# VH-VL binders against UPF0304 protein MJECS11: the designs that were tried, part 5

Target 1, 168 residues: UPF0304 protein MJECS11, of Methanocaldococcus jannaschii (q60310)
Amino acid sequence: MLSKIERLILANQYKILKILENTSEYDEIIKILEEGYEIFYDEILGHIFDELPESEGQFVLDILSFYDIVVEPYKQKNPNDHEIINHPYSYFKGFDGNSETKYMAFVRFLIEDQKKFSFVAKYAKKTDNFNSHFPMLDKYRKMVELWESKYNKKYDLKREEILDILNA

## First folded at step 1 (VH-VL)

Design p6 (framework fv_prolgolimab)
Fold by ESMFold2-Fast, scan of step 1:
Structure p6 (fold): chain C 168 residues (1-168), chain A 122 residues (1-122), chain B 106 residues (1-106)
Amino acid sequence: as target 1 above (168 residues)
Amino acid sequence: QVQLVQSGGGLVQPGGSLRLSCAASGFTFSSYWMYWVRQVPGKGLEWVSAISGSGGSTYYADSVKGRFAISRVNAKNTMYLQMNSLRAEDTAVYYCAKESPLEYLFYGMDVWGQGTLVTVSS
Amino acid sequence: QPVLTQPLSVSVALGQTARITCGGNNIGSKSVHWYQQKPGQAPVLVIYYDSDRPSGIPERFSGSNSGNTATLTISRAQAGDEADYYCQVWDSSTAVFGTGTKLTVL
């Protein structure tokens, strides 16, 4: 799980923190790392999450861009287009907080910490802070794939092209 | 604290003109679609017009197209309905209303003004 | 012809459940909003997007929408619920209001 070099680096970091914070709280962790007691490594690493792959991050950016740049501006310009406005997927519903937790967390990071996707951000209360409560990955993947493959991710989509993607 | 306060209205002869005003407070006025809805005394609600947050897009009911003009001055937090060529059938209480709790959706009207009576008679 | 048909009147006893329907062709594909209007007052939004409640609206107000009928449900009816109720959708270049229902609380 951890290499000897990683253990040395971590043990030295905890030794520095021990001195700076004038505490013995890190003594056990230093011992675990120096002796190599692997059974306790999760006490140190358990607070660090697995990576979200770059391709998955790009996918999330793409679906949020589709709603923020294409769908929401279209609805503002065409307020009485009931077919699009009342479509089941006319707004970004988030990701499932149980089965798609990492994707939901990334959306929250983009909107809350990076302050991106300002039009989509307006749906935070409606969507329980972008927790869809049912899986959305397959649906959004189909939408992004169609937007890219058929429409070259263009922003100035016609009404029927938007409907085509929403119905993917 | 979100509030819409209306003014204007009154008695006007057929063929005359009136301008209604709707003053907004307590929200970012320029971010919301605004609407006019009317109600003939004792009857149901009828949508009249809509204006986008920027004022760049306007929509009208077929019954008022070419006669009514909706506008807004975001710096003054005020929306207007200019009513021209008025007919007896335009007699109604006119309400201004703002977009629903979700910005940029033309779904519901979550805050309404108190209403302004317009009477068209000779 | 986008007409939203509501019953002219509905009566409910105190503490019982009232149901007000809004009929329209394929209305289940649209988002339905509900307004309460008391005599001499402006309408108040009580349900939006079929089933969501604005802040300040009691939980006994709920909504549903499927097929050709949307329904506003008022459980544990109170005297203060007596009012006219209107459903509303967006259709083409027009907001369409229902014909209105007078709710009487016995």
Scores: ipSAE 0.000, ipTM 0.453, lowest interface PAE 14.8, mean pLDDT 86

Design p7 (framework fv_prolgolimab)
Fold by ESMFold2-Fast, scan of step 1:
Structure p7 (fold): chain C 168 residues (1-168), chain A 119 residues (1-119), chain B 106 residues (1-106)
Amino acid sequence: as target 1 above (168 residues)
Amino acid sequence: QVQLVQSGGGLVQPGGSLRLSCAASGFTFDDYAMYWVRQVPGKGLEWVSAISWNSGSIYYADSVKGRFAISRVNAKNTMYLQMNSLRAEDTAVYYCARDFTYEYGMDVWGQGTLVTVSS
Amino acid sequence: QPVLTQPLSVSVALGQTARITCGGNNIGSYSVHWYQQKPGQAPVLVIYYDSDRPSGIPERFSGSNSGNTATLTISRAQAGDEADYYCQVWDSSSYVFGTGTKLTVL
């Protein structure tokens, strides 16, 4: 799971932390890494999640951008457009916390830690902090693909074009 | 206190390069798409380039495509226009401008920077 | 690419209504923005998304867009309205400005 070089690097990092924090809390971890006790590697790596690929990260940024810069501004400018306001997909619902956990976590990072997508952020309470409780990936992929392929990710969309994407 | 302050510009010979900077203050820079627009003195406005808030979408006018490169560093609240292979026809006042992220117009403009391409 | 054609100049008497047109094939399907530019100054957005006004722009400024023509209307024209006016659209991957109109207030 870990190469000898990786174990050396990690052991040295824990030795540095031990000195800086004036603690013995890392002694066991250092020994595990230096001796190569693989059975305990999950104790060290278990809190590090797998990568979200760059293309998937871009996808999440794209769907959040669509809502933040196209849909939400349109609704604010057109408060009597009930067809769009009451559309099932008129607001970003988040991702499923069970089957789409890494996507939900990324949305939370963007909104809570980076303070981005301020118009989308107002839906945090309504969406259970962007946990849709049902899978959304397929729907959002269709929307992003249509926005990209037919509308070239244009943000000055007309009413009919917004509806076209929401109905994707 | 929303402001765009430009720097760079000046005289350059044909075939040369120049980089323009546009520094933003008074607003959350990474919420907005940004533009470069140029104008030959006494003539009309010509759009040059656009960059989305996250650099995920970048567009260029046909006249500059392949020669100019738009970029932004959100951590520095700054946008750049790298101009390569400059031609006499690129002589103009260059403006940076902020898009209404939600309204799709250019609402805040820099003061402009003169770029002169001559021998 | 659409070409946005504006009249070279428009004259209006003080207190009267000026209309500046922006012609383009199927321009009514685009969002049109309008800019005012006075000599030696950067442009100022006066109308966005066909007909909306930015904060601080007087209600005398209004816009419309349908078919092949967008129109900027300036009611009760004032001397300070004398400027160049440009329409602008975004067409998939390109921003297009109109040819510009010089408004003279007589």
Scores: ipSAE 0.000, ipTM 0.458, lowest interface PAE 15.0, mean pLDDT 86

Design p8 (framework fv_prolgolimab)
Fold by ESMFold2-Fast, scan of step 1:
Structure p8 (fold): chain C 168 residues (1-168), chain A 122 residues (1-122), chain B 106 residues (1-106)
Amino acid sequence: as target 1 above (168 residues)
Amino acid sequence: QVQLVQSGGGLVQPGGSLRLSCAASGFTFSSYAMYWVRQVPGKGLEWVSAISYSGGSTYYADSVKGRFAISRVNAKNTMYLQMNSLRAEDTAVYYCARVYEDYFGSGSFDYWGQGTLVTVSS
Amino acid sequence: QPVLTQPLSVSVALGQTARITCGGNNIGSKNVHWYQQKPGQAPVLVIYRDSNRPSGIPERFSGSNSGNTATLTISRAQAGDEADYYCQVWDSYTYVFGTGTKLTVL
């Protein structure tokens, strides 16, 4: 799993931390890396997750942008448009915490750490911190695809165009 | 005709504050994201801050984060940049600009204000 | 952190074609915009989204973007084209401008 060079680099970094922090807490990790005890590598790498591919990250940015810059502002300007306001997909519901965990974590990072998507951020309590409890990937992909292919991802959309995307 | 008219520049001492204004006309101001870009005399362009069309989302370059605050009042067709804790390195011509973007980050700065000089010096 | 690298200066003879490059890792996957700035003036958008011209920009201005290099091409250069030119992209939640290129028409 880890190359000898990766193990050497990691072991040396833990040795540096050991000196800087004046601690013996890293002794076991150093031993695991130097001896190559692969069974314990997940203990070391447990806090480092698999990559979210750039294309998937862009997809999440696109769906959040659609809600933040198209849907939410439209609802603010048109408070009596009950068809859109009461639409099942009128607000960003998050991603499923069980089957779409990586996407949910990325949304939380964008909103909580980077402080982006202020309109969407207001739904944190309503959505159980953007845990939809139901898979959303297929629905959001259809919406983003339609927004891109038919509407060039423009945010100055007409009412019927917003409905078209929400019904995707 | 799209116009962006700036005001509020001037000389300020280090640690001081200054507010820039950008008055828009000739378009539906509430439909566009608005940006601040600066240029140190004789050097290149540097993005400073951005605000979404509604004012709900704001973004800042690392160099100004925590010190500058962007805002807008759509009813007045005006955007502001509140600059606090000013440093000598903030000395620059500041431009307001309109951005049309199809999705976050895709936009171009299609119209620019005339620029206003901010000088931070004793 | 990412830098958009432009040549410091480019010279072109009157009536000839100037090419100004903008280098960046995988820039071909991004939307590149180009701005013209004359001394004492605000920048003017001359190309948006790689190759599109705003209303009022002459057809002799064109753009391309592929791989690690975007290019602004100015055909039949005129004296009035002398200016600084900047490329610009969005990258890692920031708007990044190129280092700028001074175009001189001889």
Scores: ipSAE 0.000, ipTM 0.462, lowest interface PAE 15.7, mean pLDDT 86

Design p9 (framework fv_prolgolimab)
Fold by ESMFold2-Fast, scan of step 1:
Structure p9 (fold): chain C 168 residues (1-168), chain A 120 residues (1-120), chain B 106 residues (1-106)
Amino acid sequence: as target 1 above (168 residues)
Amino acid sequence: QVQLVQSGGGLVQPGGSLRLSCAASGFTFDDYAMYWVRQVPGKGLEWVSAISWNSGSIYYADSVKGRFAISRVNAKNTMYLQMNSLRAEDTAVYYCAKGLPYYDEYFDYWGQGTLVTVSS
Amino acid sequence: QPVLTQPLSVSVALGQTARITCGGNNIGSYSVHWYQQKPGQAPVLVIYYDSDRPSGIPERFSGSNSGNTATLTISRAQAGDEADYYCQVWDSSSYVFGTGTKLTVL
């Protein structure tokens, strides 16, 4: 549901686009907004998604940072540490594309559009573009919580500290 | 192509204030934590302050807590250090530095430095 | 915060190997980073995470870190290596620099 002010703003924006593009394609949308035909609002808002809250965004940045800054550099520095290299959670697996779609989309945005997390980015092909096909939120929350509460989010973690977090 | 251009240094009386600026280009400023590090002429390096990419985490060395304030305006690609209640001991070359995107451990690029002299 | 102690000066002959130490209690439990600073210039990162080199740093620069001592090693020393060298660690949201070492190449 749009407020009257929001409808006025949107109607005026479509009127501007109508003039700039010299088109009548927006006439129906303008009428829907000005008359208040709520049943058709999805034609306007259909591509706008609900917010990912700031705290959830920070959580995703934290788990990606843990892998990118702690785990991946450790593995490169210690190529013979097979216990960590072969650990089930030794690489970022993504989020579930069915039940965690918003988180998976945010990861893809960070890596593909913003070009962040270069070490994690190397796993795109292995992870079906960070679609884990299995819920990961609970596991990653436990890992981030332990990294923050017990280790103060240090990146110079030693072997046993990394294992402690991977086994969370 | 990374550049950090500093300005705002100079001579100031004890108890005075000064604001340093660090203008960044050649990288996505919004992704990186930023730092101030100082060096008394002829002496070693001393970390002063750190600010995370979104200003959500800010840290200060004990010697400047309560007197200095770090800030950034991501839309302008600029970081600031507001220095209040300046003391003779604050006389130093101040460097801005870039770190890792989210949790900094080291300083991978440094600005040219700005001299701040506090004397009567 | 840990205190990182470096020798005030180290001398090396041209073409020989220089070793600069950074001492600290259990420094092997931290990751050590090294900076080179030439007179009148800003510092330059030469080693990070104990032993990794940034792009553009020659392989003559190497590092190690174990127990109570981290070491920056500069093999086949050149006149251009003459500078001040600082070690650095991160500890609980604090950034600690070593006391600094002046490297002289004779």
Scores: ipSAE 0.000, ipTM 0.481, lowest interface PAE 14.0, mean pLDDT 87

Design r2 (framework fv_regdanvimab)
Fold by ESMFold2-Fast, scan of step 1:
Structure r2 (fold): chain C 168 residues (1-168), chain A 121 residues (1-121), chain B 110 residues (1-110)
Amino acid sequence: as target 1 above (168 residues)
Amino acid sequence: QITLKESGPTLVKPTQTLTLTCSFSGFSLTTSGVGVGWIRQPPGKALEWLALIDWDDDKYHTTSLKTRLTISKDTSKNQVVLTMTNMDPVDTATYYCARTLEYDYYGMDVWGQGTTVTVSS
Amino acid sequence: ELVLTQPPSVSAAPGQKVTISCSGSSSNIGSNYVSWYQQLPGTAPKLLIYENNKRPSGIPDRFSGSKSGTSATLGITGLQTGDEADYYCGTWDSSLSAYVFGGGTELTVL
């Protein structure tokens, strides 16, 4: 539910947009908010997505960091380490666009809009823009949890430590 | 040990196409983040970056020469080939190939010895 | 033209210190790692500094790098005659999608 103050603020914002956009599209929304027709509040707010919780955002940052600062630099410095290079999880595969859509969208935001994780970004073409087409959350959670709990998220991991995390 | 060596003609006539081959050992272009770039240096002048190709077959070219340059790789032979069309005497230079690293923003860590190409009639 | 600006020459006596500057913009030095390359007369360039301030194996600690804003600096202490060379800064330019070099600085040790 919206408070009277929230309804006043939203109604006034729509009145301003109405003037700036020279449109009558907001007239119904303004009346709903001013009169307090709660049944229609979800129809007004329905295009605003649910939050990605802070802990989930941190998790995505952590898995991207693991690949960007640990795995990708290791592979570049050790071009003959075929066990790591050919490992099934040797590169970040993205998240599933159907079941993990919010996570995939966040990855795309970080890479395309914020221009972060430049080495991971290279895999955009190979991964269908980080759409793994298979759920990845459980696997990446195990990897991040091991990197944090056993290795204190250090970047200078040894070969066997990297393999340990990739095999999590 | 990582090594790169340039090969190709030492003399090219104006309007001809130059083809240079970089043969390398000690690394593979299947390794994520690794690439090979081409750089040239006219006599007594500065280094000029030309192009690179990386592990994912992404290709980058200097804007001024993009229409004249093609770069390709043969991962089975450990070779990268640079082709430059419509050669002119001002293209006379020593041409280098070098290994590039994406984590270092495509900086070059190992360079070939260079091959000198003279463009004259 | 040149996207990165270096002084054309610098000189000092043996044992002295020199600093070579490299000036760029937000799309290159301001956003990306800077490397420095040493070219001894008649030879191919050699990587001297990478990731702004790191030295490859075999490079003496007399050579140092730093970066501040859109400028980078190469420092050489305890100058030796064997340091006479051309020095180039280089970095990726995000707006050009290309690697760019400075014009080079010729170091002369008296």
Scores: ipSAE 0.000, ipTM 0.502, lowest interface PAE 15.2, mean pLDDT 88

Design r3 (framework fv_regdanvimab)
Fold by ESMFold2-Fast, scan of step 1:
Structure r3 (fold): chain C 168 residues (1-168), chain A 121 residues (1-121), chain B 110 residues (1-110)
Amino acid sequence: as target 1 above (168 residues)
Amino acid sequence: QITLKESGPTLVKPTQTLTLTCSFSGFSLSTYGVGVGWIRQPPGKALEWLALIYWNDDKYHTTSLKTRLTISKDTSKNQVVLTMTNMDPVDTATYYCAHSEFYDYLGFDYWGQGTTVTVSS
Amino acid sequence: ELVLTQPPSVSAAPGQKVTISCSGSSSNIGNNYVSWYQQLPGTAPKLLIYDNYKRPSGIPDRFSGSKSGTSATLGITGLQTGDEADYYCGTWDDSLSGYVFGGGTELTVL
């Protein structure tokens, strides 16, 4: 990984932080970067996670939008529609904290930090803060794909159209 | 720092159409979950909700006046317009526009000062 | 209106507690969040309570809300003369697909 220029930039940044924070805590990191001890680069980069690809981020926004602007408003307007209200997928269950950790973290970021998806947000306690404890990617992908391909992502869906997507 | 202000005619003749504009600042109607509603209050009477429009152009109207009411938005101008046809003296009231967040309140958290509309010949 | 029922008036002495009721049905209060509004004479309404019991920033804890079944209650403790106002409950009504307000309650501090 790191090029000589990247190592120079990082070493200089740590030297600046060392001065500003009056600390010797960065001395070892500076040495690692300047001497090029690649085996220890994870000590520096370990707090930086892999990217969530743009397409996967859009997918998460799409499934959250489906619940927030289609399903939750429908349930609010139709409180006696027990088939939809009691459907196994009638609310957003989160993502699996073990196998889908990156997606779960993104959901938490959107809801807690950006304060989006307020109807979905109300399920935080019920869902263990959107940790489904069971893989959800395949199910949500089928739902988003159907919403997009058959219904053009419209939000004014009829009852039978919502059920079609929930049963995907 | 959300602010809203109603504008329109203060006097309308019976059978005419009323057009009111709500001009706002501190938020955008392109923001997810945001809406603007209209509420009126005849002198000495209760609040009556008239209509509501959300960021996604979803519209709601009170059933008693549905055929007379139109609500629209111009997101680029930060304006919401309410139109009410066939005005009658009983429609004399103070008309308010108010901010709503579909998800946070389901109510009206910031109100304009109100504009008084008198219907008389 | 007839959809949400409030008492027309309530009164109490300074320092006392008052409660204002709001009664509806399953299609409104029963299934939706209740808000409460304070309207001082000659002014626009002000949001006091949302989501049944939550206070906006700046609203003192003397004001409280609760909901049970198809009824909601606004409580005001430590009553002050500045609390004289009209109080309205409001909520969404599923059967009407629209927002409804109660008829209002005039609070008088004796």
Scores: ipSAE 0.005, ipTM 0.491, lowest interface PAE 12.5, mean pLDDT 87

Design r5 (framework fv_regdanvimab)
Fold by ESMFold2-Fast, scan of step 1:
Structure r5 (fold): chain C 168 residues (1-168), chain A 122 residues (1-122), chain B 110 residues (1-110)
Amino acid sequence: as target 1 above (168 residues)
Amino acid sequence: QITLKESGPTLVKPTQTLTLTCSFSGFSLTTSGVGVGWIRQPPGKALEWLALIDWDDDKYHTTSLKTRLTISKDTSKNQVVLTMTNMDPVDTATYYCAHRPYSYGLYEFDYWGQGTTVTVSS
Amino acid sequence: ELVLTQPPSVSAAPGQKVTISCSGSSSNIGSNYVSWYQQLPGTAPKLLIYENNKRPSGIPDRFSGSKSGTSATLGITGLQTGDEADYYCGTWDSSLSAYVFGGGTELTVL
């Protein structure tokens, strides 16, 4: 819902944009906001998505960090460690584009817009731009939980410790 | 500098198998994220992507032709080979191979071979 | 049958500006980077724009790209006779697990 103050602020913002862009495209939106036609608010707010909670954002950062700073560097330094290289979870597979859409979108934002996680970024094509096509949340949560609780999120993990987390 | 060149038969009979080789220089298919794709273009028609092979031997094929297409690489020879079975006159086209830069959300082919024309006729 | 839709042709005079549209869906343009390719008559395609709006080295700033929602646009300003070519958009389609090209747009400089 929009308060009267919020409607006033938004209406004035659209009036400013109208002048700056020299357009009549905002006239209807301004009227909707000023008159309070709630049925049409979705035309204005429909492109604004619900928040990804801070804890969930941190979780995504943690799993990406695990792959980017632990797994991928280990594989580079140990190219003959076939057990880890060929492990089913040896690379970040993304999130499910149907059931985990907001998580997938956040990963894409981090990698494409913020240019973070350069080692993980190399898997964009292999992973269909980090769309796993299968729910991954439960698996990654177990991995992050184990990395935090048992290994204190240390980066210099031994081979056996990496395998322990990959098998979580 | 990156260069690619297609080679193979210019004439193929219906039902035969087409084998095309892409020979390249200036990059290695052992480099993380790098790939090589195949694209074709029938005379006067649009570009059609066929297949891609990545540094890690992952293979992708267009859905409509996937049962007919095989793509493989020989990193020691700097070659990628495309095989297409059961050729038909509608497969007459210019066939291109192209370099895909590392896979940082990049979905482009930045360097292309000159193309090789394959005519399918009896 | 084409996954990405482009106008079949566009024309303008030298020095003018043209735009070429490319329309797709959420599984391709809506989710992934768009590239544009220029194909001069009798030649292989050349990458013109990548990552929606970036130019490779050697591509003049007369060429620009943009993307909004499920559509992308190629802009060409200061048209030259040498720009007469076919232009293709391209992107990854997540639902098909395939790279897809538009149908192509023939630019005629009159």
Scores: ipSAE 0.000, ipTM 0.474, lowest interface PAE 15.9, mean pLDDT 86

Design r7 (framework fv_regdanvimab)
Fold by ESMFold2-Fast, scan of step 1:
Structure r7 (fold): chain C 168 residues (1-168), chain A 121 residues (1-121), chain B 110 residues (1-110)
Amino acid sequence: as target 1 above (168 residues)
Amino acid sequence: QITLKESGPTLVKPTQTLTLTCSFSGFSLSTYGVGVGWIRQPPGKALEWLALIYWNDDKYHTTSLKTRLTISKDTSKNQVVLTMTNMDPVDTATYYCAHIRGYSYGYFDYWGQGTTVTVSS
Amino acid sequence: ELVLTQPPSVSAAPGQKVTISCSGSSSNIGNNYVSWYQQLPGTAPKLLIYDNYKRPSGIPDRFSGSKSGTSATLGITGLQTGDEADYYCGTWDSSLSGYVFGGGTELTVL
């Protein structure tokens, strides 16, 4: 899984961090890398994920934008529209922390680190920091595809058009 | 010394939400590779893993209950919280929190004493 | 629903040897390390074996672990009455993305 050169580079990086941080926390990791104990590489690489492809990143931005610029402002202007307010998908529920972890992490990055999507951000407590606990990818893909193909991603949607997308 | 202790209600009515807190000392949930898990055991039954959360906020839940389970951490307070919705008498059990070492290969090396939760009307 | 299979009970006399089996599949025992937990009556479980065969500090060498393919075994030699407990195997299951325990084995010494 890791080449000898990669193991050498990583071991040396941890040796430098060990000195700079004056810590013994990296001793075991250094030994794992130098000796080549592959079974334990997940202790080092487990938090470093494969890339989220550009198209998937754009998809996440699109579904967040739909809620932040279309759905949430609509609900604020129409507080008595109980059909939309009580719709099962009336708010962004997040992504599944088990099966969609990379998407959930990206949402958290956008909201917590980049401080974007301020209306959606208000749902952090309600959604367990955007962990839906149920797969959402297929549903959100259908919604984004409909918003793009039928409504050309316009933000000025009428009530029936919003319902159409929420029911996708 | 690593120690963990569960706290929460001992009696819950059907359909209510259970919230349990694991308070710990001797380690930090900011440390690479460290996590805290929740395990339950109904009277006279086997151990059943429920959920765990790692230092990097990675969360895992058992498939059979994942729509009912939420796990979160407060690293500054040394606490992990488990929430379970729509409680049923079959959920009566002793609930444990435990320290886990290792990402993907992990094992539970220190356990809390457990807290008994009874679900009845 | 049951992912790891253990015998429900084993028994032997003091001083004898027992072996407790734990059978799984490639997604759990086959690709991951196995741990064993001892639960004395009325107490929380205690880690007995980790990484298939390693003992935590304070665990006597009477307790041993091994793994072959998709099965693991816990060995206990020189049985003592204080060994009466429930024993559980446990491991990560890659296909479930979660931790799994065996059904437990009740050890009786008398």
Scores: ipSAE 0.000, ipTM 0.444, lowest interface PAE 24.7, mean pLDDT 87

